# Designs tried in a protein design chat: VH-VL binders against NAD kinase (nadK). Part 14

Target 1, 268 residues: NAD kinase (nadK), of Syntrophomonas wolfei subsp. wolfei (q0aze0)
Amino acid sequence: MKIILVNNRFKENTEKKAQEIAGQLSALNVEVIIDNGLDEPYAGTVDFIMVLGGDGTMLRAARRYGQRAIPVLGVNMGTVGFLSNIEINELAEYLPLILREEYSLEARMMLEVAVFQQQSLLTRVFCLNELLLRSNSPRMLSFALEISGQKLEPYRGDGLIVSTTTGSTAYSLSAGGPIADPQLDAFIVTPVASHIINKRPLVVSPEREISLHLLEEREAIIGIDGQIKMDFGAENRVLIKRAPHPLLMVNLKAKPFFTSIDRSLQRQ

## First folded at step 10 (VH-VL)

Design W1 (from H5 with heavy chain S104T, light chain S32R)
Fold by ESMFold2, fold request of step 11:
Structure W1 (fold): chain C 268 residues (1-268), chain A 121 residues (1-121), chain B 113 residues (1-113)
Amino acid sequence: as target 1 above (268 residues)
Amino acid sequence: QVQLQQWGAGLLKPSETLSLTCAVYGGSFSGYYWSWIRQPPGKGLEWIGEIYHEGSTNYNPSLKSRVTISVETSKNQFSLKLSSVTAADTAVYYCAREGFLHWTPYGMDVWGRGTLVTVSS
Amino acid sequence: DIEMTQSPDSLAVSLGERATINCRSSQSVLYRSFNKNYLAWYQQNPGQPPKLLIYWASTRESGVPDRFSGSGSGTDFTLTISSLQAEDVAVYYCQQYYTTPRTFGQGTKVEIK
């Protein structure tokens, strides 16, 4: 059995725990690959991914490995998040179930994001939470949103978020989007500081294709899960689809979504 | 290891349609652009066009009116049709994969062995 | 269209000596956001398909000897063979994949002097 341990090299508590856990697993004849973010994603076959840290570390794991249909377990290291399943102090209790593959999986939709220069592909990335289009200058953006070839009236404002239901509790929420049940597959399209008041958030079928492009030359940025940033100009367009594979999140411990959300929002 | 095998008729008369097929073995068909490139004898390389596994295409404008590239995903194959050929279309035709690594393209990393197509005068 | 111009068209170099091929694009092929030049170099022996040598302007493809190196950014690029060997006698092409149509340089034939 081969497992990837994903941690954040800039948080000493996760790096030390990753080494400790790797040692324990090696003693059980489990091969361990540590992904601390320094190296390219591991390319070989693995059976399981364990994420040590908060939602940000899970987002990186999803981006790196989510399209490989490998079970991914979030292990909380003290920071409250929406993507962890068990606490670090519970890992020893659940480890036998992990090794015997006795757990359930919850599928979480991901976005496939392709950025083009005219018709030429520049990049294709995947994300768990959202794509953000935003201005990179003092001036507002004027941009077009197309949903499955249907051109909406132009947007004017600071930008737009296209989110999964998992991402509904992230930047989309702060921009006024709804909280969505992550068991639903959908796009949530949330305007950012729109000067067009009647541009409300949209909930869109996951089978739709969403396209964005600028209507005039402006400096803009595409952000992916708050972790990747790309320049975006009038010669570019972005196409957003449901990714071919969902992230397969491991469920070892019951976490009722709605009570967890209510508790998290009260802390904010 | 990914390998490309290509086939099709090698001798044509003017006005006929060139038709070539390329099959992909030992790797994934999905997630890549697949290209056709030609090389007249003793001359350089000319990109004809590309197709993504889902069917979207980009064609060289110089050939666009005569070119069709198609995909058969269930067979891991893609094909080239070039209509209304003339002697100027005599060339070795290659299929190729556009390489993709770390979310970016990186050039054509796998090539077919080539098919000489001769158009009689 | 991005035009690719190679120089020289033909190059004769003694075994063990350095060969240098230049490639100029009519427009930048740098994807600034990832700091990657969408520029490749290919080697083609007679009767064979092209073989990828260098991608992203300076990264060697797996299995390519370290005597091959690529440099440059934006519009001006160089392929260098630090010590020419007999098997390096071939035609070399640069190619941009930043825009469509994908375009190749006209080729540089490298021969032993």
Scores: ipSAE 0.670, ipTM 0.865, lowest interface PAE 1.8, mean pLDDT 90
Fold by OpenDDE, fold request of step 11:
Structure W1 (fold): chain C 268 residues (1-268), chain A 121 residues (1-121), chain B 113 residues (1-113)
Amino acid sequence: as target 1 above (268 residues)
Amino acid sequence: QVQLQQWGAGLLKPSETLSLTCAVYGGSFSGYYWSWIRQPPGKGLEWIGEIYHEGSTNYNPSLKSRVTISVETSKNQFSLKLSSVTAADTAVYYCAREGFLHWTPYGMDVWGRGTLVTVSS
Amino acid sequence: DIEMTQSPDSLAVSLGERATINCRSSQSVLYRSFNKNYLAWYQQNPGQPPKLLIYWASTRESGVPDRFSGSGSGTDFTLTISSLQAEDVAVYYCQQYYTTPRTFGQGTKVEIK
């Protein structure tokens, strides 16, 4: 068995824990690769991915490995979030199950984000939560939104979020988007400070495609999961689709989504 | 290990339609842009167009009105049709794959051997 | 369209000597977000298809000898053969893949002096 431990090199405690866990796994004849984000993703075949940290680390792991159909376990290390399944102090208890591959998987839809220079593909990014288009200045953006070739009225506002259902409890929520069942596949299109005061979020079928481009000669920003930043200008286009492969999240411990989110919202 | 095999008629008369097919072996068809490029005898390279495995196409504006590129995913094949050919269309035609690293394109990393197409009356 | 212009059209170099080919694009092919130039170099032997040598302006394709190197950014690029070998006699092309249509330089023929 080969396992990747994903941690955050900027969080010393996760680095130390990764080394510790690596030692434990090695003692059990498990091959371990540690990915702290410093190097390129490991290209070899692996059987399991263990994410040590919080939601941010999980998002990074999803972008790096989510298209490889590898089970991904979130191990929380003292943060509040929605993407971890067990706590670090529970790992020892569940390790035998992991090694025997006795766990269930929950498929989570990811976004496929294609960024173009006009009609030329620059890159693709797969992400678990959302794409954000936002202004790079205090001025509102004007941009075109198309859904499955249907051209909507020109959009004006600070920005727009296209989120998965998983991402519905992330930035989309803060922007007034709906909370979605993570067991659903759907796009959530949430306006960010639209010039139309009561512009409503859209829930869009995962079978559709969403296209964005600016209607003015200015620079904007594309954000991915709040971690990746890309410049977005008048010559660029972005196409958003459902990723061909979902993230396979390991479910070792029951974690009721609706009770959790309800509790979290009440504490705000 | 990825190889492209291409075939089609090599001799055409003016006004006929050029038809070439390229088949992909030893690798994935999905996820790539597939291109057609031509080279007149003794001249440089001209990009004709490309097709994504899902069917979206981009054509060279100089040829757009006469070019059709299509895919048959079940066979890992893509094809080129160029209508109303003239002597100016005489060239070696190549199919090629635009490779990518971490989902970012980096150039044509796999080429077919080329097919000479001669247009003469 | 982005026009690609190579210089020179033909180059004769002695064996073991340095060969330098320049390529200029009519507009920048630098994607600032990634700090990558969408520029490739190809080698073509007679009767054969082009072979990818360099991508992202400066990264050698697998299997390419280390005597080949690419440099430059934005609009000006250079392919260098540090020590010309007999097997390096060929036509070399630069190509941008930043926009469509994809465009190639006119080619540079490298010969032995």
Scores: ipSAE 0.915, ipTM 0.965, lowest interface PAE 0.5, mean pLDDT 95
Fold by OpenDDE, fold request of step 11:
Structure W1 (fold): chain C 268 residues (1-268), chain A 121 residues (1-121), chain B 113 residues (1-113)
Amino acid sequence: as target 1 above (268 residues)
Amino acid sequence: QVQLQQWGAGLLKPSETLSLTCAVYGGSFSGYYWSWIRQPPGKGLEWIGEIYHEGSTNYNPSLKSRVTISVETSKNQFSLKLSSVTAADTAVYYCAREGFLHWTPYGMDVWGRGTLVTVSS
Amino acid sequence: DIEMTQSPDSLAVSLGERATINCRSSQSVLYRSFNKNYLAWYQQNPGQPPKLLIYWASTRESGVPDRFSGSGSGTDFTLTISSLQAEDVAVYYCQQYYTTPRTFGQGTKVEIK
């Protein structure tokens, strides 16, 4: 077995723990790769990914490895979030199950975000939570929103969020989006300070495509999962689709989403 | 190892339609842009157009009115049609894959061997 | 369209000597967000398709000897062969893939002096 340990190099406790766990796994004849974000994602084949930290680390892991159909386990290290399954102090208890592959998987839809220079693809990003288009100035943005080729009325506001159902409890929620069942596949399109008062969020089929481009000659910002920032100008467009592969989240421990939602949200 | 094999008629008369097909072996067809490039004898390279595996296309404006690129995903193939050919369309035609690293394009990393198409009366 | 211009059109260099090819784009091919130049170099031997040599202006394709190097940013780029070998005799092309249509330089023929 080969396992990637994903941690955050800026969190010393996760670094130390990753090394400790790596030693333990090595003693059990498990090959271990530590990914602290310093280097490019490991390109080789692996059997399991263990994320040490919080939701932010999970989001990074998802972007780096989410399209490789590898089981991903969130191990919480003292943070509040939605994406961890077990606590770090429980790892020893569940390690035998991991090694025997005795766990269930939950598929979580991811976004495929394609950024274009005119008609030329610049890059693709797969992300678990959301894409944010926002103004980089106090001025409102004016941009076009298209869904499956249907052109909506020009949008004016500070920005727009396109989120997965997993991401519904992230920035989309803060912007007034609905809480969605993470077992449901859908896009959530949430306005950020729209010029139209009480502009409602949209719940969109995962089979549809969402396109955004500016209607003015100015610069904006694209944010991915609150971690990646890209410039977005008049010559750019973004196309959002359902990712071809979902993130395979490991369920070792029952974690009821709806019974814990109030508790988790109050801690944010 | 990814390989591209291409075929089609190599001799045409003026006003006929050029038709070439490229097949992908040893790798994924999905996720890539596939291009056609041509090279007149003793001259440089000209990009004709591209197609994404899902069917979206981009064409060189100089050829747009005459060019059609299509895809057949079930066969891992994509094709080029160039209508109303003239002597100026005589060239070696290449199919190619635009590769990517971390989902970012980085150039044409795999090429077919080329097909000479001669337009002559 | 972004026009690509190479210089010189032909270059004769002695074995073991440095060969330098320049490429200029009419517009910047730098994606600032990634700090990557969407510029590639190709080597083409007679009767063969082009072979990808350098991508993102300065990264060697797998299997390419280290005597090949790419440099530059924005609109000005350079391909350098530090020590010309006999097998390096070929035509070299730069290409931008920042926008459509994709465009190539006119090519530079490298020969042994």
Scores: ipSAE 0.913, ipTM 0.965, lowest interface PAE 0.5, mean pLDDT 95

Design W1 (from H5 with heavy chain S104T, light chain S32R)
Fold by ESMFold2, fold request of step 11:
Structure W1 (fold): chain C 268 residues (1-268), chain A 121 residues (1-121), chain B 113 residues (1-113)
Amino acid sequence: as target 1 above (268 residues)
Amino acid sequence: QVQLQQWGAGLLKPSETLSLTCAVYGGSFSGYYWSWIRQPPGKGLEWIGEIYHEGSTNYNPSLKSRVTISVETSKNQFSLKLSSVTAADTAVYYCAREGFLHWTPYGMDVWGRGTLVTVSS
Amino acid sequence: DIEMTQSPDSLAVSLGERATINCRSSQSVLYRSFNKNYLAWYQQNPGQPPKLLIYWASTRESGVPDRFSGSGSGTDFTLTISSLQAEDVAVYYCQQYYTTPRTFGQGTKVEIK
């Protein structure tokens, strides 16, 4: 059995704990690859991904490995969020179930985001929470949104968020979007500080294709899960689709979404 | 590991349609752009066009009116048709994969062996 | 269209000496957000397809000998063979993949002096 152990090198105690856990797993004849974010994603075949940390570490793991359709377990190392399942001090208790592959999976929709320079692909990246288009200057943006070829009236404002239902509790919520059941597959399109009075958040079928481009020259940024930042100009276009594979989150311990909303939001 | 095998007719008369097929072995077809490139004898390389696995295409504007690139995903194949050929279309034709790693393209990393297509004058 | 111009057209170098090929693009091929130049170098031996040597201007493809290196950014790029071997006799092409159409330089023939 081969496992990727994802940690965050910027958290001092997390790196030492990852080495300790890797040693424990190796003693059980489990091959362990540590991904602390320093190197490129591990390219080989693995059976399981264990994420040591909070929601930010899970977002990085999802971006790197989510399209491989491999079980991903969130292990909380301190601050409880929306994406961890068990606590670090419970890992030894659950380890037999992990090794026997006796757990359930919850599928979480991901976004596929492609950025173009005119017709030429610059990058294609996957994310769990959201894409943010925003102004990178004091001036507002004027931009076009198309949904499956349908051109909406132009937007004016600070930007736009296209999120998954999992991302509904992240930046989309702060911008006025709804909290969505993460079991739903949908896009949530939330304007940011819109100058246009009647631009409300939209909930859109996951089968739609969403595209964005600027209508005038402005300094803009595309943000991915709050972790990747890309310049975006008048020569660029972004195409957003449902990713081919959802993130497969491991359930070892019940964590009801609706009864935990207040607790999880208060932590951030 | 990933290998491209190409085939098609090598001798054509003017006005005929060039038709070549490229099959992908030992790797994923999905997630990549697939290209056709040609090289006239003793000359440099000319990009003809590309197709993404779901079917979207980009063509060289100099050839766009005559070029069709198609994909048959169930067979891991893509094809080139070039209509109304002339002697100027005589070249070695290559298929290639446009490499993609860590969310970024990186050039043509796998090439077919090439097919010489001769168009009589 | 981005035009790619190589210099020289032909180069004769003694075995074990350095060979240097230049490539200039008519506009920048740098994707600033990822700090990656969308520029590749290929080697083509007679009767064979091109072979990828260098991508992102300076990253060596797997299996390519250490004597091959790429450098440069934006519009000016260089392929260097630090110690020419007999097997390095070939035509070398640069190629941009920043925009469509994808374009190649005219090629540089490298020979042993």
Scores: ipSAE 0.658, ipTM 0.855, lowest interface PAE 1.8, mean pLDDT 90
Fold by ESMFold2, look of step 10:
Structure W1 (fold): chain C 268 residues (1-268), chain A 121 residues (1-121), chain B 113 residues (1-113)
Amino acid sequence: as target 1 above (268 residues)
Amino acid sequence: QVQLQQWGAGLLKPSETLSLTCAVYGGSFSGYYWSWIRQPPGKGLEWIGEIYHEGSTNYNPSLKSRVTISVETSKNQFSLKLSSVTAADTAVYYCAREGFLHWTPYGMDVWGRGTLVTVSS
Amino acid sequence: DIEMTQSPDSLAVSLGERATINCRSSQSVLYRSFNKNYLAWYQQNPGQPPKLLIYWASTRESGVPDRFSGSGSGTDFTLTISSLQAEDVAVYYCQQYYTTPRTFGQGTKVEIK
């Protein structure tokens, strides 16, 4: 059995703990690859991914490995977020179940985000929470949104968020979007500081294609899960689709979304 | 290891349609752009166009009116048609995969062996 | 269209010596957001398809010997063969993939002197 341990190299307690867990797993003849973010994603076949840390570390793991259809377990090491399933002090209790593959999986939709220079692909990234288009100056943006070939009236404002339901509790929420059940597959389209009052958040079928481009020259940025930033100008277009594979989140311990939501929001 | 095998007629008369097929083995067809490139005898390389696995295409503007690239995803194949050929279309034709790694493209990392297509006078 | 110009067109180098090929693009091929130059180098032996040597201007493809290296950014790029070997006799092409159409340099023939 081969497992990837994902940690955050800027949090020393997760790096040390990853080494400890790797040693424990090696003693059980489990091959362990540590991904602390310094190297490129491991390219070989693995059976399981264990994420040590909070939601930010899970977002990076989802971006790097989410399209491989591999079980991913979030292990909380401090403040409880939305994406961890068990606490680090519970890992020893659950490890036998992990090794015997006795757990359920929850699928979480991801976004596929392709950025173009006119018609030439510059990059294609995957994200778990959201794409943000935003102004990078005091001037507002004027931009076009197209949903499956349907051109909406132009947007004017600071930007736009296109999120998954998992991302509904992230930046989209702060911008006025709804909290969504993460078991639903949908896009949530949330304007950021819209100059046009009748532009409300939209909930859109995951079968749709979403396209964005600027209508004027402005300094703009595309953000991915709050962790990747890309310059975005009038020569660019971004296309957003449901990713081919969902993130497969491991469920070892019941963690009811609705009964815990106020507690989890207090920690963002 | 990804491998490309290409085939099609090697001798054409003027005004005919060039038709080549490329099959992909040993790797994923999905998630990549697939390209056709040609090289006239003794000359350099000319990019003809590309297709994404879902069917989106980009063509060299110099050839766009005559070129069709298509996919047969169920067979992991893509094809080139070049209509109304002339002697100027005589070349070795290659299929290639446009490499993609770490969220970005990185050039053509896998090539077919090439097919010499001659357009007679 | 981004035009790619190589120099020289032909190069003769003694066995074991350094070979240097230059490539210039008419426009920048740097994707600034990821700080990656969308520039590749290919080797083509007689009767064979091109083989990828270098991508992102300076990253060696798997299996390419360490004697091959790429450098440069934006519009000016260099392929260096640090110690030419007999099997390196080939035509070398640079290629941009920043925009469509994808374009190649005209090629540089490398020979043993």
Scores: ipSAE 0.643, ipTM 0.848, lowest interface PAE 1.9, mean pLDDT 90
Fold by OpenDDE, look of step 10:
Structure W1 (fold): chain C 268 residues (1-268), chain A 121 residues (1-121), chain B 113 residues (1-113)
Amino acid sequence: as target 1 above (268 residues)
Amino acid sequence: QVQLQQWGAGLLKPSETLSLTCAVYGGSFSGYYWSWIRQPPGKGLEWIGEIYHEGSTNYNPSLKSRVTISVETSKNQFSLKLSSVTAADTAVYYCAREGFLHWTPYGMDVWGRGTLVTVSS
Amino acid sequence: DIEMTQSPDSLAVSLGERATINCRSSQSVLYRSFNKNYLAWYQQNPGQPPKLLIYWASTRESGVPDRFSGSGSGTDFTLTISSLQAEDVAVYYCQQYYTTPRTFGQGTKVEIK
């Protein structure tokens, strides 16, 4: 068995713990690769990914490895979030199950975000939570939203969020989006400070495609999962689709999503 | 190792339609843009157009009215049709893959061997 | 369309000497967000398809000898062969893949003096 341990190099506690766990796994004849985000994603084949840290670390791991259809376990290290399954102090207890591959998987839809220069692809990004389009100035943006070829009325506001159901409890929520069942596949399109009063979020089928572009010569920013930033101008287009593969999240411990929402959200 | 094999008629008369096919072996067809490029004898390279694996296309404006690129995903193949050919369309035609690293394009990393198409009356 | 212009059209260099080819784009091919230039260099031998040498203006494709290097940013780029070898006799093309249509330079023929 080969496992990637994903941690955050900027947090010493996660790095030390990764090394400790790597030692333990090695003693059990498990090959371990540590990914602290410093280098490029490991290109070799692996059987399992452990993410040590909080939601941010999980989001990074998802972007780096999510397209490879590898089981990903979130191991929380004392933070509040929605994406970890077990606590670090529980890892020893569940390790035998992991090694025997006795766990269930929960498929979480990811976004495929393609950014274009006119009609030319600049890059693609897969992400677990959301894409954010926002103004890079105190002025409102004017931008066009198209859903599967249907052109909606121009949006005017600070920006727009296109989120997965997983991301519904992230920035989309703060912007007034609905809380979605993470077992549901859907896009959530949430306006950010629209000039139209009571502009409502849209829940969109994962089978549809969403495209965005600016209607004026202004500078904007594309944000991915709150961690990646790209400049976005009048010459750019963004196309959002369901990623071809979901993130396969390991479920070792049952976590009741709806009964814990109030507690978790109050802490954020 | 990814290889491209291409085939089609090499001799045409004016006003006929050029038809070439490129097949992908040893690698994934999905996730890539596939291009056609041509090179007249003794001249430089001209990009004709591209197609994404799902079927979206981009064409060179200079040829757009005459060019059709199609894909047959089930066979890992894509094709070029160029209508109303003239002597000016005489060239070696290449199919190529636009590769990517970390989902970012970086150039045409795999090429077919080329097919000479001669237009003569 | 982005026009690509190479200079010179032909270059004769002695074995072991440096060869320098320039390429200019009519507009910038730099994506600032990634600080990457969407520019590639190709080598083409007679009767063969082009071969990718350099991508993102300065990164060597796998298997390309160290004597090949790319530099530049924005609109001005350079391909350098630090020590010309006999097998380097070929036509070299620059290409932008920042916008569509993809466009190539007119090519530079490198010969041995």
Scores: ipSAE 0.898, ipTM 0.956, lowest interface PAE 0.5, mean pLDDT 94

